# VH-VL binders against b9luv3, part 32

Target 1, 134 residues: b9luv3
Amino acid sequence: MVSLGLVVARFNDSVTEPMAEAAREAATDRDAVIVDEVSVPGAYDSPLAADRLARRDDVDAVAVVGAIVTGDTDHDHVIASATADKLTQVSLDRDTPVTFGVSGPGMSGAEARERIDKGADAAEAAIDLADELD
Below, E stands for the ipSAE of ESMFold2; O stands for the ipSAE of OpenDDE; V2 stands for 0.75 times the mean of E and O plus 0.25 times the DockQ between their complexes.

## First folded at step 18 (VH-VL; framework fv_vedolizumab)

Design z5 (at its last look DockQ between E and O 0.63; V2 from the best seeds 0.73)
Fold by ESMFold2, look of step 18:
Order: structure tokens, then C-alpha cells, then sequence
Structure z5 (fold): chain C 134 residues (1-134), chain A 122 residues (1-122), chain B 112 residues (1-112)
């Protein structure tokens, strides 16, 4: 049974709250448990929260969900990459899987729904890694 | 109790614009979608678009491409739908409706305004 | 756009009898991870629409238990187990799986 930490960014909550709900459902569907959930202002604030969860003996993996929307999609990708770099460092430092489900700006109806699924994807990836590496 | 109260009927000429207001009360305005739906006489309901007051995230029906603008005034708990370049076929009752979204059930319109008749005639 | 097609378009009913309304979509309403977003509304004469069913089969608060919804994929059904005089009006299905959201043509339910 995998025990997850969940970090949820508040920025753009019309997207991030659905992403978090998708992550929680994915965890339940896999018989994982979310032992703690931490809310942060934006995705770029997530590395400290992820570190605090990953330090815990009762946390096997951490999933992070958030949206990065600055209005410049190329710049948003760079900021997302910088955040992902720090989350990867947390993962290595804590010997604990940390996954990052990030949504950029939506441009179509199909893209809107795909943004939500990235929350479930992050949870599933965290569970898969915890299972594979134990 | 949750209520949506819309502005009164409008009569407009072709080419003009109309701005319909929808004041919400009895709930946290920033945590629910606001939809706009219209119904021409004797016709089906037609979705215009939605806005999330909390972050202004907005989706439009492409049919209204460039003619509709959805906005909110959070301090007044009021949503607005502006439709420009009016034509006679825009004559309809315009509704606002509160959307309740969950990942399990999706978006659905649980509270509706009383409707605003917009008549476009020469 | 997803076209929603209702049948019948006119449904004369005898009070006390069951009734059934079909709603079919031009493409699957199945979205990621098994999610399907379909709702049903009743518009009584001279009134705003009111929600009956959401998420295919969930009855909205205050809606009588004689209303039920079912379906999957492209085929959805609203059932009224025992029609009452107050149930007259136009029934609409709406899909919200795909943008733009679209309604069916409506089914006018009236007393025979």
C-alpha cells in the first residue's frame, strides 16, 4: 500500500482544484492513501512543501499539482522546467519519488480536459515509482 | 438561499451591443462557474460560455467568436455578458446559471437566473 | 460540435404511467478515466430551466425520486417512473464532456 503526500497549488484554482480531485481519485483507485495534503500559493512554491512531505517516514512518494500561466507559453515552459529541476533535487535528496503534474494555459476544449488529467497522471506516476523502486 | 437576479429586458437595434448583468447571492461567488445560455423563441437552449470569477478563466462557444465577452465584478458579486454587433437572430431570453463542477460529475447548472429578454429589431 | 438528439420530441403522457426520454450524442461522451458528463433539465412553461439529473444518474436536491437517469457512451435515458401533472414541460439533455456544451432539441411532455 503506497502512502502519498499531495501538494496543491492555489493559483488558477479553476484548474488546480480539479487536478487535485483527479489525483485523489487516482490514488483511491490504486489503493493508495494520501497521508497529508499541503496547499501552496503557486506551483513555484512547491519544492519546500514537497521537501517537508518527502522527509516524513510515513510518505512513500509525493505528487505535486499546479498550473503555470504567465501569458507567454515559452516562458511558462522555462519556469515549469526550473520548478521541475528543484523537485527532482528534493526527490534525490530524500530518496523519495516526487512527481510534477503541471498545466499550462488552455487553448481548446480538448486541452482543457487534458489539463485535469495531468493531476491523475502525477499521482499514478508517484505510485508506480514507489512500487518499482521498493 | 442561493439566488441569481438578472437585469431587465432590453430592446436594441441591429449593430448595437447589449450587456446583461447577473447578481449572485447566498454563496461564495468566486468558487463556482457562471454560465450564460440563451433561448430564441421556440428554440432549444444554446450555451454561450462560462467564466470562473475566482481566476477569470473563461471558455466561449466558438459560434459567438469575437462578439461575446464575459466579465465579473467580484466586489459586487455580479457577472456580465456583453454581446456586440447584434442581429435580429440574437433575439432571445438570456440566462445566467451557476455551474457546480466536480471531477466525478463535471459541470452542471444548478441555479438559474430569471432570464433577460433581449429583442433586436429595426 | 457534439450534436445531442432527443427522442421523442413530443411525449403525450397519461398521469400515473411511466415515461422515458432518449438522448443520443453524435460522438462518445466518454472522457478520460471513464468520466462522462451529462445532465438533464426541465423547463416548465414560462419558467427558467431547472436541474433534474447530473453526472448521468445523480438526482439533484429536491427532485422527486421518480426521476432517474442512466446511460453510457452515446446513449442516455431519463425515466419518470410515475408521471404527475406537475411534470409537464420541455426536457433537455446537455453534455458537458466536450466544448462547446450542447443541449438536445427538447422533449415536450404534456398530458394526453
Amino acid sequence: as target 1 above (134 residues)
Amino acid sequence: QVQLVQSGAEVKKPGASVKVSCKGSGYTFTKYWMHWVRQAPGQRLEWIGEIYPGDSNTYYNQKFKGRVTLTVDISASTAYMELSSLRSEDTAVYYCARGYWTYRTGDYMDVWGQGTLVTVSS
Amino acid sequence: DVVMTQSPLSLPVTPGEPASISCRSSQSLLWSRGKTYLSWYLQKPGQSPQLLIYGISNTFSGVPDRFSGSGSGTDFTLKISRVEAEDVGVYYCMQSTHYPYTFGQGTKVEIK
Scores: ipSAE 0.634, ipTM 0.867, lowest interface PAE 1.4, mean pLDDT 90
Fold by OpenDDE, look of step 18:
Structure z5 (fold): chain C 134 residues (1-134), chain A 122 residues (1-122), chain B 112 residues (1-112)
Amino acid sequence: as target 1 above (134 residues)
Amino acid sequence: QVQLVQSGAEVKKPGASVKVSCKGSGYTFTKYWMHWVRQAPGQRLEWIGEIYPGDSNTYYNQKFKGRVTLTVDISASTAYMELSSLRSEDTAVYYCARGYWTYRTGDYMDVWGQGTLVTVSS
Amino acid sequence: DVVMTQSPLSLPVTPGEPASISCRSSQSLLWSRGKTYLSWYLQKPGQSPQLLIYGISNTFSGVPDRFSGSGSGTDFTLKISRVEAEDVGVYYCMQSTHYPYTFGQGTKVEIK
């Protein structure tokens, strides 16, 4: 049984809460267990939480869910890029799968809703990687 | 008890705008969607749009072609629906409704306001 | 837009008898991973709509168990096992899988 850590970026919680729900459901469907769930203010804050989870011996993989909705500037791209980069770094440094279930950038709130399943995808990817790389 | 209380009836002329308010109570205003639905006399319910007060995420029925603006005042737990360039066919009872939207259940409206009659006539 | 078609549009029922309302969508309401979003509402005379069923088959709190919902894809049904006088009104199905959300024409349930 794969043990997951789940990081949920709460910014745009109208989308991210369902994403987390999707992740939890996916974990259950795959007979995995979420041993801990950490909420962070936004996607940009997820790497630290992911790193802490990845350090745990009882965590096989970490799934990170969030939604980066476009604004008036390129700020969403900056956040997305930084987040993806650091989550990858966490995965490598900790030798623990960290999957990127953060939707965006360059999307509206409505588009973000269409991508709620990315939460489930992230959970499943985390499980798959945990199995494959074990 | 959860309830939504809407503003009173409005009478407007064609071309004018109307702003209907909906005050929520008995629940955390920022954690539920607020939908707007209207019903013309003898017609089916028509979805106008929705807004999530917690993050201001908003979606509109494109049928209204930008004539609708949804806003919220979190401090007052009040949602607003403004409809501009009013036409006679906009005559209807306008409802606000609290919405849940979960991954499992999708969006549904569990509490409705009492409705606001908006009459557009020359 | 997704067109929701209800049948019948008028349903006279004898108290104590069962009732069944059909709701058909112009396209599948299947969203992803088996999720399908359909709800039912009742609008009693002179009142605001009220939720009966959500997520196809979940009875809303406070709604009598004589109400039940079923269906999948494009075909959905609301059933009332034993119609009571208080069940009089117009019933609407609503899809929330696709934007914009759309309602059926409504089915007027009356007592014979």
Scores: ipSAE 0.882, ipTM 0.946, lowest interface PAE 0.5, mean pLDDT 96
ESMFold2 (binder alone), look of step 18: mean pLDDT 92; pTM 0.945

Design z6 (at its last look DockQ between E and O 0.84; V2 from the best seeds 0.77)
Fold by ESMFold2, look of step 18:
Structure z6 (fold): chain C 134 residues (1-134), chain A 122 residues (1-122), chain B 112 residues (1-112)
Amino acid sequence: as target 1 above (134 residues)
Amino acid sequence: QVQLVQSGAEVKKPGASVKVSCKGSGYTFTKYWMHWVRQAPGQRLEWIGEIYPSDSNTYYNQKFKGRVTLTVDISASTAYMELSSLRSEDTAVYYCARGRWTYKTGDYMDVWGQGTLVTVSS
Amino acid sequence: DVVMTQSPLSLPVTPGEPASISCRSSQSLLWSRGKTYLSWYLQKPGQSPQLLIYGISNTFSGVPDRFSGSGSGTDFTLKISRVEAEDVGVYYCMQSTHYPYTFGQGTKVEIK
């Protein structure tokens, strides 16, 4: 049914790898398939990967998972805002849902781990939007 | 075979510090959490904290925060637990344990070191 | 901190008979999206703890089929369908849903 692209940021892999696992489980639970998965260094690097996936005819939606916990919350907010803005632009330009599951900014490492479920949320939102706009 | 080998027993005076080492072998050291757990004689297990070597992400039991420091030396595949300002009630066996955290099952400690007895007495 | 309470604290058993150990948490162990993070360990006399069960009911590799786990919310159970002499030791539950991770006080299983 829905075919997803998944982008996973490597930064803070103790958090982002579980987030990706959560996204994959959510996709399976919804009878969606992840047709390709792309690893990028950090969340700020995700818009190009998301664009590559969103251009594919066999990709109905893209989910991006990442963590933004650098210890400098002002820079974390800039990174998060810039990333979200660019991912939204990819979504509009490609007429393809692009969702952003992010742990952070402005939270401790323990709090970041608590938000691992945001990976599942991103996958589910991408699937929901693909279904609704189909 | 996966093994965790800890440093030998230590006898310390109150107020001193101790640093226990835990060398991992037979697995990719950077891809598993390392936990520290202690057990006073005849008592239950008590979780001290955990560290993920790949990104240095570290969580402490707040009971020990301020007195405990967890570190790793990736090149030596070795984790360290340092406990400062020792008191007699810190007398216990200290274990390192390898943890595997997954979204499905959470954290659990699948391989344990042999334990290091730390005795704090005058 | 989440308090884990085991019952009974001492469990004398006849070999070949079943055994059941209860573990109750002071707070729900429900993690996001219905996940619950509860594990069981056996510490045989003079040894380090060893993992038996993780994720409530998953038997760790090499652990005999006679061990099983169940439960939800605040109530969890370890069952041994037929106790053998090698099963003697202290059994601990541990929750890893909430920081800090906490263990039960232990259940000493011994042969009558």
Scores: ipSAE 0.616, ipTM 0.860, lowest interface PAE 1.4, mean pLDDT 90
Fold by OpenDDE, look of step 18:
Structure z6 (fold): chain C 134 residues (1-134), chain A 122 residues (1-122), chain B 112 residues (1-112)
Amino acid sequence: as target 1 above (134 residues)
Amino acid sequence: QVQLVQSGAEVKKPGASVKVSCKGSGYTFTKYWMHWVRQAPGQRLEWIGEIYPSDSNTYYNQKFKGRVTLTVDISASTAYMELSSLRSEDTAVYYCARGRWTYKTGDYMDVWGQGTLVTVSS
Amino acid sequence: DVVMTQSPLSLPVTPGEPASISCRSSQSLLWSRGKTYLSWYLQKPGQSPQLLIYGISNTFSGVPDRFSGSGSGTDFTLKISRVEAEDVGVYYCMQSTHYPYTFGQGTKVEIK
């Protein structure tokens, strides 16, 4: 049985809460267990939480869910890039799968809604990697 | 008890704007969607749009072509629907409704306001 | 927009008898990973709509168990096992899979 850590970015919670729900459902469907869930203000804040979870011996993989919706500036791209980069770094440094279930950038709220199942994708990917790399 | 209380009936002329309020009570206002639905006399229910108070995420029925603006006042637990450039066809009872959206069940409206009649006539 | 078509539009029923209302969508309401979003509402005379069924088959709290919902894809059904006088009103199905959300025409249930 794969033990998952789940990081949920709260920003745009109308989307991210359902994403987390999708992740939890996916974990259950795959007979995995979420041993801990950490809520962070936004996607940009997820790497630290992911790192802490990845350090735990009882965590086989970490799934990170969030939604970065486009604004008036290019900040969404900056946030997405930084987040993805650091989550990858966490995965490598900790030798623990960290999956990127953060939707965006460059998407509208409607598009974010359409991508809620990315949370499930992230959970499944985490489980798959945990199994494959074990 | 969860309830939604709407503002009173409105009579407007064509071209005017109307702003209907909906005050929620008995629940955490920021954690539920607020939908707006209208019903013209003898017609089916028509979805106008929805807003999530916490993050102000909003979706509109494009049929209204930008004439609708949904807003919320979190401090007052009140949602607002403003409809501009009113037409006679906009005459209807307007409802606010609390919505829940889950990954499993999708969106549904579990609590409705009493409705607000908006009459548009010259 | 997704067109929701209900049948029948008028349904006279004898108290104690069952009733069945069909709701058909112009396109599949399947969203992703098997999720399909359809709800049923009742609007009693002179009142606001009230939720009966959500997520195709979940009975809302406080709704009598004589109400049940079923269906998949494009075909959905609301059933009342034993119609009571208090069940009189107009029933609406609503899809929430696609924006904009859309309702059926309504089915008027009356007592014979």
Scores: ipSAE 0.884, ipTM 0.947, lowest interface PAE 0.5, mean pLDDT 96
ESMFold2 (binder alone), look of step 18: mean pLDDT 93; pTM 0.951

## First folded at step 19 (VH-VL; framework fv_vedolizumab)

Design a1 (at its last look DockQ between E and O 0.78; V2 from the best seeds 0.74)
Fold by OpenDDE, look of step 19:
Structure a1 (fold): chain C 134 residues (1-134), chain A 122 residues (1-122), chain B 112 residues (1-112)
Amino acid sequence: as target 1 above (134 residues)
Amino acid sequence: QVQLVQSGAEVKKPGASVKVSCKGSGYTFTKYWMHWVRQAPGQRLEWIGEIYPSDSNTYYNQKFKGRVTLTVDISASTAYMELSSLRSEDTAVYYCARGRWTYKTGDYMDVWGQGTLVTVSS
Amino acid sequence: DVVMTQSPLSLPVTPGEPASISCRSSQSLLWHRGKTYLSWYLQKPGQSPQLLIYGISNTFSGVPDRFSGSGSGTDFTLKISRVEAEDVGVYYCMQSTHYPYTFGQGTKVEIK
């Protein structure tokens, strides 16, 4: 049985809460267990939480869920890039799968709604990696 | 007790605007969607749009072509629906309804306001 | 827009007898990973609509057990096992899989 850590970014919670639900459901369907879930203010804040989870012996993989919706500026791209880079770094440094279930950038609220399954995808990817790299 | 209380009936001329309020009580206002639905005399219910108070995420029925504006005042636990460029066909009872969207069940409206009659006539 | 078609539009029922209302969508309400979003509402005379069923088959709190919902894809059904006088009103199905959300025409349930 794969043990997952789940990080959920709260920003745009009308989307990220359902994403987290999807992740939890996916984990259950795959007979995995979420041993801990950490809520962070936004996607940008997820790397630290992911790192802390990845350090734990009881965590096989970490799934990160969030949504970056386009605003008036290119801020969404900056946040997405920084978040993706650091989550990848955490995965490598900790030799623990960290999956990127953060939707965006460059998407509207409506597009974000359509991508809620990315939460489930992230959970499944985390489980698959944990199995394959074990 | 969860309750939605709407503002009173409105009578408007064509071309005018109307703003209906909906005050929520008995629940955490920021954690539920607020839907707006109208019903013209003898007609089916028509979905106008929804807004999520915490992040102001909003979806509109494009039928209204930008005439509708949904807003919230979190401090007052109040949602607002403004409809501009009113037409006679906008005459209807307007409802606010508390909604929950879950991954498993989708969106559903579990608590409704008492309705606000908006009459548009020359 | 997704068109929701209910049948019948008028349903006279004898108290104690069962009732069944059909709701058909113009396109599949199937969303991602098998999710399908359909709810049922009752609007009693002179009142606001009230929720009966959500997520196709979940009975809302306080709703009598005689109400049940079923269906998939494009075909959905609301059943009342034993109609009571208090069940009089107009029933609406609503899909929330696709924007904009849309309601059926309504089915008027009356006592014979």
Scores: ipSAE 0.866, ipTM 0.942, lowest interface PAE 0.5, mean pLDDT 96
Fold by ESMFold2, look of step 19:
Structure a1 (fold): chain C 134 residues (1-134), chain A 122 residues (1-122), chain B 112 residues (1-112)
Amino acid sequence: as target 1 above (134 residues)
Amino acid sequence: QVQLVQSGAEVKKPGASVKVSCKGSGYTFTKYWMHWVRQAPGQRLEWIGEIYPSDSNTYYNQKFKGRVTLTVDISASTAYMELSSLRSEDTAVYYCARGRWTYKTGDYMDVWGQGTLVTVSS
Amino acid sequence: DVVMTQSPLSLPVTPGEPASISCRSSQSLLWHRGKTYLSWYLQKPGQSPQLLIYGISNTFSGVPDRFSGSGSGTDFTLKISRVEAEDVGVYYCMQSTHYPYTFGQGTKVEIK
């Protein structure tokens, strides 16, 4: 049984709220439990929250969901890269899987809805890694 | 208790613009999508687009090719649809309707406004 | 765009008898992880549409249990087990799996 931490960024809540729902459903389908869920303003704010969750002995893995769409493609790529880099560092420092489900630059109506599933993907990947690296 | 009240009927000339308002009450305005749907006389319902008030995320039916603009005024709990470059075929009843997208059920329109007749004639 | 095709377009019904309305989509409404987003609406004469069924088969609050929905993929059905006089109007299916959202042509249910 895997115990997850979930970090949800609030920016673009029309996208991130459904992403979090998808992540919670995926966790339930895998018989994982979300032991804590932390809300942060935006995806760039997620590494600290992920670190706090990953430090806990009762957290086997952390899934982060967020949207990085500000309307400035160069800015969005910088934010996405910086966030992914820091989340990877948290994962290595804490010896704890940390996954990042993101809906990113270039969103269209169809693309935005398809990217909701990345919340489920992040939760599933976190669970898979926790099981495999145990 | 949940109610959507739209602005009154309008008569416009071809080439003009129209802006229809939709005031919501009895619910948290920022937690629901606002959809716009029209129905020309004797025709089926046609989805125009949707807007999420909290983050202004907006999706348009491309059929309208940049003629439609959806906006909200959160402090007034009011959504607006502006349709420009009007043609006689835009004569229709225009509805606002609220929806809440969920991963399990998708979007469905559970409360509708009373409709606003827009007539485009020369 | 996904084309939604309803059958029949006109449905005269004797009160107390069952009715069935078919809705077909031009492409599958199956989305990721088994999700399918289809809803049914009734527009009574002179009124705005009202929601009957969402998520294929979930009856909306306050809708009588004589209404039921079913289907998958491209084929969907609304059934009324015993038609009542208040059920008169035009029934529309709508898909919301694919943008833009699209409605069927409508099925006019009338008392005969």
Scores: ipSAE 0.578, ipTM 0.854, lowest interface PAE 1.5, mean pLDDT 90
ESMFold2 (binder alone), look of step 19: mean pLDDT 93; pTM 0.951

Design a2 (at its last fold request DockQ between E and O 0.82; V2 from the best seeds 0.76)
Fold by OpenDDE, fold request of step 22:
Structure a2 (fold): chain C 134 residues (1-134), chain A 122 residues (1-122), chain B 112 residues (1-112)
Amino acid sequence: as target 1 above (134 residues)
Amino acid sequence: QVQLVQSGAEVKKPGASVKVSCKGSGYTFTKYWMHWVRQAPGQRLEWIGEIYPGDSNTYYNQKFKGRVTLTVDISASTAYMELSSLRSEDTAVYYCARGKWTYRTGDYMDVWGQGTLVTVSS
Amino acid sequence: DVVMTQSPLSLPVTPGEPASISCRSSQSLLWHRGKTYLSWYLQKPGQSPQLLIYGISNTFSGVPDRFSGSGSGTDFTLKISRVEAEDVGVYYCMQSTHYPYTFGQGTKVEIK
C-alpha cells in the first residue's frame, strides 16, 4: 500500500478544495492512503510543505494541488515556474516522488474549474511513481 | 438555523439598474457558494451566476452579456446582485441560494432566500 | 446551453399513489471520471424552491424517504413512492455539470 502526503494550496480554495477531494478519492480508488495533509496559503508555499512530508519515513510520495489563476497577480508565470522547479528539487533531493497538481498559469477561473480533476491526476501519478521507483 | 434574507421588492424603469441584497446567517458565509436564480412569471428557473465569498471567485451566465455583477460584503455576511440596463424581460422574482460544491456531488443549492420581485416597466 | 426536458409537464396524482418524473438532458451530463451532477427541487405554491435530491440520488436532510432520485448520462428520474398532499407543487431538475447551470421546464404535481 502506497502512503501519500497531500499538500493543498488554499489560494482559490473554491477550486483547490475540490481538487484535494479529487486527490483523496483517487488515492482511495487506488488503495493508497493519505497519511498526512498539509494546507499552505498558496502554490508558492507548497515546496516547504512537500519537503517536510518527503522527509518522513512513512511517506512514499507527495501530491501537491493548487490553482494559479491569471489576474490574481502579475506574477502567475513566475509563481508557477518557481513552484514547479522547487517541487522537482524536493523530489530529487529527497529521492521521493513529488507530483505537480497545480493548475495554471495563463488560466481563467472557468478554466481552473474545468481542471479540478488535475488533483486526481496528481495523486495517481504519485502512486504510480511510488510503485515504479520502489 | 441557516437562513437567507433578501431585500424588498423593486420597481424600476427600463435602462435603470437594480441591486438586490441577500444576508446569510447561521453558517460560515465564506465557505459556501451564493447562487442567484430568477423566475419570470410562468417561466422556468434561470441560473444567473454564483460567487464564492471566500475568494470572490465568480461565474456568470453569459446570457446576461455582462449586465450582472455579483459581489459580497463578508463583514456583513451579505451577497449582492446588480443587474443593469434593465428590460421588461427582466421582470422576475430573484432568488439567492446557498450552494455547496463537492467533487462527488457537484453544485447544489440547499437553502433559498424568500425571493425579491423586480418589476421593470415604463 | 444544455437543455433540460422534463416529462410530464403536468402530473395529477391520487393521494397514496406513486409518481415519477423524467428529466432528460440535451447532452451527456457525464464529466471527469464518471462524475455527473444533477439535482431536484420542489417549489410549493407561493414559496421558494427547496432542495430534494442532490448528486443524482442523495436525499437532502429533512426530505422524506418517499423521494428518490436515479439516472445517468442523459436520463434522470425523480420518484415519489406515495404522494402526499404536501407534495403539491412544481418540481425542477437542474444540471450543474456544464456552465451555465440549467433547469427543466418544471413538472406540476397536483392532487386529483
Scores: ipSAE 0.885, ipTM 0.948, lowest interface PAE 0.5, mean pLDDT 96
Fold by ESMFold2, look of step 19:
Structure a2 (fold): chain C 134 residues (1-134), chain A 122 residues (1-122), chain B 112 residues (1-112)
Amino acid sequence: as target 1 above (134 residues)
Amino acid sequence: QVQLVQSGAEVKKPGASVKVSCKGSGYTFTKYWMHWVRQAPGQRLEWIGEIYPGDSNTYYNQKFKGRVTLTVDISASTAYMELSSLRSEDTAVYYCARGKWTYRTGDYMDVWGQGTLVTVSS
Amino acid sequence: DVVMTQSPLSLPVTPGEPASISCRSSQSLLWHRGKTYLSWYLQKPGQSPQLLIYGISNTFSGVPDRFSGSGSGTDFTLKISRVEAEDVGVYYCMQSTHYPYTFGQGTKVEIK
């Protein structure tokens, strides 16, 4: 049974809250439990929250959900790359799977809904990695 | 206890614009989508678009994109729909409707305004 | 756009009898991970539409148990197990799986 930490970014909550719902449903469907959920202002703020969850003995993996839609395509790509890089670093430092479900970059706010299922993908990937590596 | 109250009927000439207001009460305005739907006489309901007041995220029916603008005034708990370049076929009752999108059930419109008749005639 | 086709378009009923309304979509309403977003509305004469069913089969708060919804893919059904006089009006299905959201033509239910 996998114990999951969940980080949810608040920026564009019309997208990120449904992504979190998708992640929670995926965890339930896999008989995993979400032991804690941390809300952060935006996706770029997620690495610290992910680190706090990943250092816990009762957390086997962390899933992060967020939306990166600001209208400045170059800025969005920088944020997405920096966030992914730091989350990978947390994963390596803590020897704990950390996955990143993101809607964007390169999408309008209206288009971001089409990728809400990325929240479920992030939870499933975190669970798969926890199972495979442990 | 949730209520949506729309502005009054309007008569416009072709080529003009109209701005319909929808004031919400009895709920947290920023946590629900506001939809706009119209119904021409004797015709089916037609979805115009939706806006989320909390983050201003908007979705438009492409049929109206370029002519419709959805906006909100959070301090007044009021949504607006502005339709420009009016044509006689835009004569309809225009409704606002509240919805909360969830991953499990999607979007649905649970509270509707009373409707605003817009008549476009020469 | 997804075209929603209802049948019948007119449905005269005797109070106490069952009624069934079909709604067909021009493409599958199956979204990612098995989600399907379909709702039903009733517009009584002279009134705004009101929600009956959401998510195919969930009855909205205050809607009597005689209303039920079912279906999958492209084919959906609203049933009224025992029609009452207050059920008169035009029933619409709406899909919200694909943008833009689209409604059926409506089914006018009236007392025979």
Scores: ipSAE 0.626, ipTM 0.868, lowest interface PAE 1.4, mean pLDDT 91
ESMFold2 (binder alone), look of step 19: mean pLDDT 93; pTM 0.951
OpenDDE, look of step 19: ipSAE 0.884; ipTM 0.947
ESMFold2, fold request of step 22: ipSAE 0.564, 0.549, 0.592; ipTM 0.851, 0.839, 0.860
ESMFold2 (binder alone), fold request of step 22: mean pLDDT 92, 92, 92; pTM 0.948, 0.948, 0.947
OpenDDE, fold request of step 22: ipSAE 0.881, 0.870; ipTM 0.947, 0.944

